# Ledger of designs, part 22: VH-VL binders against DNA polymerase theta (polq-1)

Target 1, 171 residues: DNA polymerase theta (polq-1), of Caenorhabditis elegans (a0flq6r38to208)
Amino acid sequence: EARQFEDQHLIFSAPTSAGKSIVAELLSWKVASTGRKVLFVLPYISVAREKLHQIQRCWRRDDISVCGFIGPQASNPNEWLGAVCTIEKAASLTNRALSEDWFEEIGMIVVDEMHMVFDSSRGAHIEHMLSKVLLWNQSALEKVRIIGMSATIPELYRIGKWLDGAKVFEA
Short names: E, the ipSAE of ESMFold2; O, the ipSAE of OpenDDE; V2, 0.75 times the mean of E and O plus 0.25 times the DockQ between their complexes.

## First folded at step 12 (VH-VL; framework fv_imvotamab_arm2)

Design v3 (from u2 with heavy chain L106M, light chain H35Y; at its last look DockQ between E and O 0.90; V2 from the best seeds 0.84)
Fold by ESMFold2, look of step 12:
Structure v3 (fold): chain C 171 residues (1-171), chain A 120 residues (1-120), chain B 112 residues (1-112)
Amino acid sequence: as target 1 above (171 residues)
Amino acid sequence: EVQLVQSGAEVKKPGESLKISCKGSGYSFTSYWIGWVRQMPGKGLEWMGYIYPGDSETRYSPSFQGQVTISADKSITTAYLQWSSLKASDTAMYYCARGSWLHYGMFDYWGQGTLVTVSS
Amino acid sequence: DIVMTQTPLSSPVTLGQPASISCRSSQSLVHSDGYTYLSWLQQRPGQPPRLLIYKISNRFSGVPDRFSGSGAGTDFTLKISRVEAEDVGVYYCMQATQFPYTFGGGTKVEIK
């Protein structure tokens, strides 16, 4: 079952956040446990801070470092395997990863509220960031996997097409 | 940067076959549509058809159905427009354009055009 | 097929003055997803078409803010607030709400 998901991008759409969140958290934990970086992208500072503390607590037991790239507050300069980011900070971080030549260390990007990509204003950073990931994956030996969590809407198949055939999983 | 580069101008005789190309670069080729547009000399624009290279889904505008074949080769990020038998009325400029799944009607990058001249 | 009708056919304009181009569709362009997929393109002399506006009013990257789009349903307008010499060319509206996608007949903008 895990093999089915290893190359394929995924979009989870469910009425309850618990169902889609636990699958994304398991998949992201597996990536981090292999030593590859995971980025969590969230649309609001308050939600991102809550997620940061949650992931830090969950991954502390495995000694996996998690940093925040949220407001103007300085992030931890230590090596990290998990990054919890607001949208704009995630875009900046991935641009830095490309320019500083460590993009290959990223194993997964988890995007909350993925349906925001349809909004030309608020979704543009997500669209541009993920477009760079898709281009990277065309030639990369070690690819970046995209996991999206979304509201249930009929248009999700279009995001699946854009994300190079991502599987849309409705609970 | 995103770029669509089309094959060079063609001078052909009626009845000959032709395949022109549109090579995409700087983006994930399988994430977008490629559409073909005809512009006859001194005239407006008309859609001929579109292909989504991700799964090869192809659609033709009704007036072009059966007149041309649209295809793509993902391995070289190239889309094609082809005729089995050209007519003098096929003389036109042909453009390719990239289309978004997120924003329909956002054909954001266009090829430079391929002039096809068909005359005896 | 949805018919797209542009007016005027030709729009001579004094430099620095506004220009307004109308586009009317034969049926509503509101898609089942709630968006309206009406685009505006510019074709300068001897060049390929260039995207200006998509989804009625969204300027594509690099398009000057003197270009604006508006409208709803079946009636749409492209405005150029202050025409510059580089704005000479033919402007097309295009719908992508319903297959097959269709263009308007074009409006030539020229300097008086």
Scores: ipSAE 0.756, ipTM 0.878, lowest interface PAE 0.7, mean pLDDT 89
Fold by OpenDDE, look of step 12:
Structure v3 (fold): chain C 171 residues (1-171), chain A 120 residues (1-120), chain B 112 residues (1-112)
Amino acid sequence: as target 1 above (171 residues)
Amino acid sequence: EVQLVQSGAEVKKPGESLKISCKGSGYSFTSYWIGWVRQMPGKGLEWMGYIYPGDSETRYSPSFQGQVTISADKSITTAYLQWSSLKASDTAMYYCARGSWLHYGMFDYWGQGTLVTVSS
Amino acid sequence: DIVMTQTPLSSPVTLGQPASISCRSSQSLVHSDGYTYLSWLQQRPGQPPRLLIYKISNRFSGVPDRFSGSGAGTDFTLKISRVEAEDVGVYYCMQATQFPYTFGGGTKVEIK
């Protein structure tokens, strides 16, 4: 039962980003502390860079390596447990994880601006990436937990249903 | 690759029961719903209803409410459409289709169809 | 139920020429979430339906760019810029803004 709760996908919505981000970061830290990889997916380079610096500062004290996969820059060859990615890089990273057979090392994917899945080309990419995660989870012993952070919108429950019955928190 | 594979053609008599199947693969079966569509010979498409295997939520078109039963077994990623007592007017092609919660009306993948013929 | 009306019923077209299909709904298809859930499907002879367009103008993956959708509110259009032999079939509009989902009567596209 405890395991089931820990594996449940979550959707957070709040008027301000501070509260939901803190919760997501704490949950992510817990996962990273177990030795599993965490992906932070951001829609824009600017916010990705900011998130990268933030997570690096927060996780430094625990000696947890956090890398950025942002824009055209090459990936860090060093071992990492936290990855901050743009949408495109996240898609590439997950594809690599599948092809290189280390997808099971991923414990959590945190997606900011999850409401984008309802529109835009970026939303399509997020949907495609997470669809692969959902499929993988169907047969995996250790599932990848998805956390979505979203604006407050009436159709959040639909994201919950899509994410295999994710729990939706609205503040 | 996402696929929906339906059971084979059926030839039945009026009054007989029937259960046809639609097996999904290549995607998270519990993340999308399965809809059933009827197409009578030489006619257009008719929405019958849908089921969301994630929680078994089922909804029928008023025209088909009480006429058929839609169900799913997520353990084998299969959806079903069944009749307790077939009528000659049930003769048609039946399609299953995957639907998304994110984009209503986005039936992006379809089964090959199951032809049901009901005659004396 | 929302009634979907397609015109024309039949559209004979010369290869390489454009085709246009109209779909009109009995009420606005704008959903409360702000989106309009109007889709276009293609059914070739002897085949299951195939998704072409969703949410008015979004082309589904693998669909040629000669297909385009437009419209708003209650009036929608599917256009084929250059009809090819493989485009022969029946085309349906479908609304998914309100349950039950409803289809247009279909438009048969054939080659002259």
Scores: ipSAE 0.880, ipTM 0.931, lowest interface PAE 0.5, mean pLDDT 94
ESMFold2 (binder alone), look of step 12: mean pLDDT 92; pTM 0.937

Design v4 (from u2 with heavy chain S100N; at its last look DockQ between E and O 0.79; V2 from the best seeds 0.00; counts 0 for: pae E 2.3 > 2)
Fold by OpenDDE, look of step 12:
Structure v4 (fold): chain C 171 residues (1-171), chain A 120 residues (1-120), chain B 112 residues (1-112)
Amino acid sequence: as target 1 above (171 residues)
Amino acid sequence: EVQLVQSGAEVKKPGESLKISCKGSGYSFTSYWIGWVRQMPGKGLEWMGYIYPGDSETRYSPSFQGQVTISADKSITTAYLQWSSLKASDTAMYYCARGNWLHYGLFDYWGQGTLVTVSS
Amino acid sequence: DIVMTQTPLSSPVTLGQPASISCRSSQSLVHSDGHTYLSWLQQRPGQPPRLLIYKISNRFSGVPDRFSGSGAGTDFTLKISRVEAEDVGVYYCMQATQFPYTFGGGTKVEIK
């Protein structure tokens, strides 16, 4: 039962980003602390860079390596437990994880601006990427936990249903 | 690859029961819902209802409410459509289709159809 | 229930010529979430339906660009810029804004 709760997907919706981001970061830190990889998916390069610096500062204390996969920059060849990615890079990284057989190392994917899945080309990429994760989870012993952060939108519960009955928190 | 594979054609008599199946593969079965569509010979498409295997939420079109039962077994990623007592008017092609919660009406994958013939 | 009315019932077309199908709904298809859930499906002879367009104008993956959808509110149109032999079949509009989902009566596209 405890395991089930820990594996449940979550959707956070709030007018401001502060509260939901803190919760997501804390949950992510917990996962990373177990040695599993965490992906932070951001819609824009500028936001991704900011998040990267933030997570690096926060996790430095625990000696948890955080890398950025943002824009055209080359990937860090060093080992990492935290990855901050743009949508495109996240898709590439998850594909690599599947092809290189280390997908089981991924413990959590945090997606910002999850509401984009309803109507945008970039949202379609998020949907496609997470669809692969959901499929993988169907047969995986250790599932990848998805956390979505969203603006306040109508019928947010639909994202919850899509994410295998994720718990939806609206503030 | 996403696929919906339906059970084979059925030839039945009025009054008989029937249960046809639609097996999904290549996607997270519990993340999408399965809809059933009837097409009588030479006629158009009719939405019958849907089931969301994730929580078994089921809704029927008023025209089909009480006429059929939609169910699913997520353990084998299969959805079902069944009749307790077939009528000759149930003769039709039945399709299952995948839908999602993000884009209503995005029925991107369809089964090949199951032909049900009911005659005395 | 929302009634979907398609016109024409039959559309004989010469190869290479354009085709246009109209779909009208009995009420607005704008959902409370702001989206319009109008889809177009193609059913070739002896085959299951195939999704062409969703949310008025979004072409589904693998669908040729000769297919396009437009419209708003209660009036929608599917256009085929250059009809090919493989386009023969029945086309349906479908609304998914309100349950139960409902289909148009279909438009049969055939080659003259």
Scores: ipSAE 0.875, ipTM 0.928, lowest interface PAE 0.5, mean pLDDT 94
Fold by ESMFold2, look of step 12:
Structure v4 (fold): chain C 171 residues (1-171), chain A 120 residues (1-120), chain B 112 residues (1-112)
Amino acid sequence: as target 1 above (171 residues)
Amino acid sequence: EVQLVQSGAEVKKPGESLKISCKGSGYSFTSYWIGWVRQMPGKGLEWMGYIYPGDSETRYSPSFQGQVTISADKSITTAYLQWSSLKASDTAMYYCARGNWLHYGLFDYWGQGTLVTVSS
Amino acid sequence: DIVMTQTPLSSPVTLGQPASISCRSSQSLVHSDGHTYLSWLQQRPGQPPRLLIYKISNRFSGVPDRFSGSGAGTDFTLKISRVEAEDVGVYYCMQATQFPYTFGGGTKVEIK
């Protein structure tokens, strides 16, 4: 089936006209509220910048700091709990988290346009990043939860199988 | 570093049982398929079947259905190929390979092979 | 079962010269998802097979640029632009479009 605990990976499939998923935002807020990091991975700078501003506004009320990894800047991991990243920056940031020994602080990775994993060079970045998460979760005390938002495509069940039996919700 | 390490060579007689193993390491064992390939002496490659260790879903190529059992133990990240009664025609090299859910036909890592010799 | 037919059976090649291997399938390898799951493998002497090309033309990580794949439908080709000594071995095409997955008969590449 799927993992039965809060670290169960999830994939939300939404119609083109549906807009952003509030469920993923609420789940990510809950993780950040426990003091664990949340990475939001988006395919385009413009969409990522919009998401950054949205999350910053929403989470300011709880004093939860959110940073952007969209341009060339770098920041210390102690400066944020939320990170809004383009695909390439998210891959770099997770590699940095492993090399600098703070990967265990990551509680959740939210991937927008998850279906991009299949057939582009940018998909390889998503695949490699999430494969490291899956390996980490085999032995880690602090597991990372993967949340995907995707277009409705027949191949979603393959992503679900790959993500250790992630539950697929089709809207 | 991803590795598939297979059990050692076997010399058997017809009618004997055998279970050979393929231990995966360096990756999430439950996120990938394991397939078994036979190579008869001096011959090409043949797919025997596959297992997804995440839920033990197993598929057999028709010519191998009922001839072998494919299984896995995810607690020790090991897949198995098993015969209940070997035949001389089972003499071959057997490989395990890791398959990808995202790209069918992407068998990116292979075991070193297990030589099985069955002499009549 | 989809039958995969390779030609030639043996390809002796002078070092530094090109090699070309053909693979034909008994039916279309276009999957219902629109992709064609045709792979090429190399088996060097005394070694297990290794992946070179997947989905017709995608080189797997670490595979040199001299290897390229092409084709469509039922006709596929693996090319080695300049054969190196390390390229000696048997090359197999394989389809994973339909179960059961099937291999071609192999093409032995040798240095003359």
Scores: ipSAE 0.516, ipTM 0.814, lowest interface PAE 2.3, mean pLDDT 88
ESMFold2 (binder alone), look of step 12: mean pLDDT 91; pTM 0.938

Design v5 (from v1 with light chain N58H; at its last look DockQ between E and O 0.91; V2 from the best seeds 0.81)
Fold by ESMFold2, look of step 12:
Structure v5 (fold): chain C 171 residues (1-171), chain A 120 residues (1-120), chain B 112 residues (1-112)
Amino acid sequence: as target 1 above (171 residues)
Amino acid sequence: EVQLVQSGAEVKKPGESLKISCKGSGYSFTSYWIGWVRQMPGKGLEWMGYIYPGDSETRYSPSFQGQVTISADKSITTAYLQWSSLKASDTAMYYCARGSWLHYGMFDYWGQGTLVTVSS
Amino acid sequence: DIVMTQTPLSSPVTLGQPASISCRSSQSLVHSDGHTYLSWLQQRPGQPPRLLIYKISHRFSGVPDRFSGSGAGTDFTLKISRVEAEDVGVYYCMQATQFPYTFGGGTKVEIK
C-alpha cells in the first residue's frame, strides 16, 4: 500500500503555495534523511534564494547539507543532499548527473510552478529535464520521484498523464 | 534516441486477419500517445485513431470505429493495429506516430510504415 | 469533422527560390486552452511523414530555419525561404484542436 504511494509522482495544486509547500517539504525531508539527493526547482532567483535559506535552516538540525545552484558563480561543496536550483540550472545539473554517472543518487525532484512547463520559452527546460527522469525510471533500480507544485489550471491532467500517471491533488 | 519500429510488409487475402506492430524505444512509452495513420496508394494521410498506453485509453476516428482495433502492450513498449477480416480496400501504407500530451499536434516521431496489400 | 483545404495542390519551384503553401480550416482552430494546434508535416518521396512545425509557428528540433509557419484562426501559411533539393515532397497541414484530427489534402513541392 505505502510502497505503491511512494512509487507515484505527485502534483499538488492550490490557490496559494502554503499547503503545497509543507507537503513537498515533508516528503523531500524524508528522502534526504535516507541519504538520497533532492533537487528543488524554482522559476526565479529571488524565490529560489529565499527557499534555499529556508531549507538550509530547517535541515541543519539533521546535518543535511543544502546548496544553491542559482547564480552564475558559486563555490558549492561537493557533498550535498539538497539542491535549490533555478529552472535552467536544474536542467544543467541533471544533464551533468547523467553524463557523470551519479543520476542514481537523486531520489526526488520537486518542481515549483510546474504549470510553467506550458510556457513558450522556459517550459522546454522543465519538459526535457523531466522527460529524461521518466526515461531513467523505465529501467533504473534507483528511481526518481517527481513532486510538482502548480497553480490551478484546467490543463493539469495533461501533465499528470505525461508524468506516467502522476496523481493530481486539487484544492 | 527515440525510435518507432514497425513490423514488416504484409500480403494478405480478403477475409484474413492481421495484426501489425509499432515498437517504441528511447522514451517513456507510457507518457505519450501512439496514433495510427493510413495512406492509401497515391493518396493523402488519414488519422485512424490513437491510444495512450499508460491506461489503454483509445479513440477512433469515426470512419474507422469498428473497422480496426488499436491496442498496446506496455511491458514490451509495443502498440498494435489489427483487423479481424481484411478487405481489398484496406490496401495501404500504415504509419504509427508518437503524440505529445503537452503539445497537441506534436507528432514528433514516426514509424517507417507497414505496407499492407490485400488482393483477391 | 474540421475540413482542411490546402493550396496549391502542386508547387513547382526553381532551386533556391521561395515557396509558400496555404492551409484553410472550415472552422477556427483555437482550442479552449487558448492555443491553436496547427501542424505542418513533410513527406519526402518514399519516406514517412516528418514533423516540421507545431502550434502554427513552433519549429520542431532539427528543422532548418528556412521553414517558417504563420497564421491565425482559419488561415495558415508554411513558407520555405529558399528551396533545396531535399525539400522535394508532399507537405501536409494537420489540425489537432478537435477530434477527429484531420489533414489537408497535401501540396507537392518539386524542383523545376
Scores: ipSAE 0.667, ipTM 0.859, lowest interface PAE 1.2, mean pLDDT 89
Fold by OpenDDE, look of step 12:
Structure v5 (fold): chain C 171 residues (1-171), chain A 120 residues (1-120), chain B 112 residues (1-112)
Amino acid sequence: as target 1 above (171 residues)
Amino acid sequence: EVQLVQSGAEVKKPGESLKISCKGSGYSFTSYWIGWVRQMPGKGLEWMGYIYPGDSETRYSPSFQGQVTISADKSITTAYLQWSSLKASDTAMYYCARGSWLHYGMFDYWGQGTLVTVSS
Amino acid sequence: DIVMTQTPLSSPVTLGQPASISCRSSQSLVHSDGHTYLSWLQQRPGQPPRLLIYKISHRFSGVPDRFSGSGAGTDFTLKISRVEAEDVGVYYCMQATQFPYTFGGGTKVEIK
């Protein structure tokens, strides 16, 4: 039962980004502390860079390596447990994880601006990426937990349905 | 690759029961719903209803409410459409299709169809 | 129920020429979430339906760019810029804004 709760996908919506981000970061830190990889997916380079610096500062204390996969820059060859990615890089990274057979190392994917899945080209990419995660989870012993951060929208519950009955928190 | 594979053609008599199947593969079965569509010979498409295997939420078109039963077994990623007592007017092609919670009406993948013939 | 009306019933077209199909709904298809859930499907002879367009104008993956959708509110159009032999079949509009989902009566596209 405890395991089931820990594996449940979550959707957070709040008027401000501060509260939901803190919760997501704490949950992510817990996962990373177990040795599993965490992906932070951001819609824009600017916000990705900011998130990268933030997570690096926060996780430095625990000696958890955090890398950025943002824009055209080459990936960090060093071992990492936290990855901050743009949408495109996240898609590439998950594909690599599948092809290189280390997808099971991923414990959590945190997606910012999840509401974009309803109407945008970027949303389509997010949907495609997460669809692969959902499929993988169907047969995986250790599932990848998805956390979505979203604006407050009436159709938020539909994201919950799509994410295999994710728990939706609205503040 | 996403696929929906339906059970084979059925030839039945009026009054007989029938259960046809639609097996999904290549996607998270519990993340999308399965809709059923009827097409009578030489006629158009009719939406019958859908089931969301994730929580078994089922919804019928009023025209088909009480006429058929839609169910699913997520353990084998299969959805079902069944009749307790067939009528000759049930003769039709029946399609299952995957639907999305993100984009209503996006029936993006379809089964090959199951032909049901009901005659004396 | 929302009634979907397609015109024409039949559309004979010369190869390489454009085709246009109209779909009208009995009420607005704008959902409370702000989106319009109007889809177009193609059914070739002896085949299951195939999704072409969703949400008025979004082309589904693998669908040729000669297919385009437009419209708003209650009036929608599917256009084929250059009809090919493989485009022969029946086309349906479908609304998913309100339960129950409903289809148009279909438009048969055939080659002259």
Scores: ipSAE 0.882, ipTM 0.933, lowest interface PAE 0.5, mean pLDDT 94
ESMFold2 (binder alone), look of step 12: mean pLDDT 92; pTM 0.941

Design v6 (from v1 with light chain Y101W; at its last look DockQ between E and O 0.81; V2 from the best seeds 0.75)
Fold by OpenDDE, look of step 12:
Structure v6 (fold): chain C 171 residues (1-171), chain A 120 residues (1-120), chain B 112 residues (1-112)
Amino acid sequence: as target 1 above (171 residues)
Amino acid sequence: EVQLVQSGAEVKKPGESLKISCKGSGYSFTSYWIGWVRQMPGKGLEWMGYIYPGDSETRYSPSFQGQVTISADKSITTAYLQWSSLKASDTAMYYCARGSWLHYGMFDYWGQGTLVTVSS
Amino acid sequence: DIVMTQTPLSSPVTLGQPASISCRSSQSLVHSDGHTYLSWLQQRPGQPPRLLIYKISNRFSGVPDRFSGSGAGTDFTLKISRVEAEDVGVYYCMQATQFPWTFGGGTKVEIK
């Protein structure tokens, strides 16, 4: 039962980003602390860079390595447990994880601006990426937990249904 | 690759029961719903209803409410359409299609169809 | 129920020429969430339906760019810029804004 709760996908919506981000970061830290990889997916380079610096500062005290996969820059060859990615890089990273057979090392994917799945080209990419995660989870012993952060929208519950009955929190 | 594979053609008599199947693969079966569409010979498409295997939510078109039963077994990623008592007017091609909660009306993948012929 | 009306019923077209299909709904297809759930499907002879366009104008993956959708509210149009032999079939509009979801009557595209 405890395991089931830990594997449940979550959707957070709030008027401000501060509260939902803190919760997502805490949950992510917990996962990273177990030795599993966490991906932070951001829609824009600017916000990705900011998130990268933030997570690096927060996780430094615990000696958890956080890398950025943002824009055209090359990937960090060093070991990492936290990865901050743009949407495109996240898609690439997950594909690599599948092809290189380390997808099971991923414990959590945090997606900011999840509501974009309803109406944008970027949303299509997010949907495609997460669809692969959902499929993988169907047969995986240790599932990848998805956390979505979203604006408050009427159709938020539909994201919950899509994400295998994710728990939706609206503040 | 996402696929929906339906059971084979059926030849039945009026009054007989029937259950046809639609097996999904290549995607998270519990993340999408399966819809059923009827197409009578030489006619257009008719939405019958859908089932969401994730929580078994099922909804029927009023025209088909009480006429058929839609179900699913997520353990084998299969959806079903069944009749308790077939009528000659049930003769048609039946399609299953994948639908998304994200984009209503986006039936992006379809089964090959199951032809049901009901005659004396 | 929302009634979807397609015109024309039949559209004979010369190869390489454009085709246009109209779909009208009995009421607005704008959903409460702000989106318009109007789709276009193609059914070739002897085949299952195939998704072409969703949400008015979004072309589904693998669909040639000669297909385009437009419209708003209650009036929608599917255009084929240059009809090819493989485009022969019946085209349906579908609304998914309000349950039950309903199809248009279909438009048969054939080569002259």
Scores: ipSAE 0.882, ipTM 0.931, lowest interface PAE 0.5, mean pLDDT 94
Fold by ESMFold2, look of step 12:
Structure v6 (fold): chain C 171 residues (1-171), chain A 120 residues (1-120), chain B 112 residues (1-112)
Amino acid sequence: as target 1 above (171 residues)
Amino acid sequence: EVQLVQSGAEVKKPGESLKISCKGSGYSFTSYWIGWVRQMPGKGLEWMGYIYPGDSETRYSPSFQGQVTISADKSITTAYLQWSSLKASDTAMYYCARGSWLHYGMFDYWGQGTLVTVSS
Amino acid sequence: DIVMTQTPLSSPVTLGQPASISCRSSQSLVHSDGHTYLSWLQQRPGQPPRLLIYKISNRFSGVPDRFSGSGAGTDFTLKISRVEAEDVGVYYCMQATQFPWTFGGGTKVEIK
C-alpha cells in the first residue's frame, strides 16, 4: 500500500479539469510559506504566463515573490520563492541550482502535464531534471518533493515506480 | 557518474553456494530496475531476471526460475545474484544492468561482469 | 517467448565501408502502449555490452551518428555508415516488449 509522508511524491491525474491544480497550489503555498523555493514546470509559454500571473496574485497577500522563467532572458533573478518555468527553463534552473550550491533551498517541484516525460523530444528534459532531484534526495538533509499533474493514461504507474513509489491519485 | 561495480571472479565446485553483488552509484538506486544477464563462454546473452529495489518486485525468466535468487539491499545500493547449489553448467560471465521504467529496453549502464567458474 | 533471429552471424567489413545487421522477431514487438521496445547493444572484445539504440531508432547519449536503427513490427536493421576499427565486436538486438526479455544470437563485425 502507498504511504503518506511529507517526503512522498504525488501524482494527480484526471481525464479533464477536476480541481487538481488547487491541491497542488495549496501544497506549494505551504512550502513557500516556510521560506523554501517552489518551481512550477509547464510545457507551453502561454499556459506558463497564465499560471505565473495566477500564482503572483495568490501569493502577494503573503508577500511571497514569484518570478517567471518562460522565455529568453539575459539573467535569472535569485530573489524569489516561487518560479514558474517552461520545461527547458526549469531544467536549466535546476542545473544552475546544483552548480551554484542552492539546490537545498528548493522544497518542491510541481510538474504540469507530467505524462510528457514519455515524449521523445521534450520528455528528456523532465526526466533528467527529476533524476537529479531523486539522486539529491538519497543523501540530502533538505529534500525536494515532486508533485505531478497529468492526464489519465495507463502508463502512469511507471512514473510512480520511477519516482520512488509516488502516490497516484485518480479523480 | 552512474556506475555498476560487480564483485570479483569466483572459482567454485559443484554443490557450493555463491552470492555475487552489483553495487550501483551515481543515481537513485530505488528508481530503476537491476537486471542480471548470463553469457556462457563463447555464447550470446541471456536475461536471467530482474529486481526493482524500490519495492523488491522480482521477476525471473522461466529457465532460471528456481535456479537462482535475485535480491537487493537498498541501504547499500547493492543487488545480488545467488545460487544455493552451483552446477558446472553455471560457468559463465554474469552482468548486471540498469533498466528504465520510462523507456523499456533502455539498459543504459552495465557492470563490468563477474566470471564464475564451476569445476570439479 | 519471442525469438529474435539475427543475420548475418558474421559480417567482415572493409574499414570505412558500411555495415548492415538484420534482426527479426517471431512476433510483433509493438507493445500495448503503442511503442516498440527494440534495442541494439554492442559488445567489444573483452568488454561488457554497451547500449547503442533504444526504441528502434533513438541513439543513446554519446553514440556516434554513424550508427542508425530502423524497422517496424518484426523486422529491424542496424546500420553503421562508415565502419571504424573501434566498431569491431558483437552486436545484439534485444526486445523488451514482452517478458521474458530476449536477445538475438549476435552478429560479429570484424575488419577484413
Scores: ipSAE 0.593, ipTM 0.839, lowest interface PAE 1.6, mean pLDDT 88
ESMFold2 (binder alone), look of step 12: mean pLDDT 92; pTM 0.937

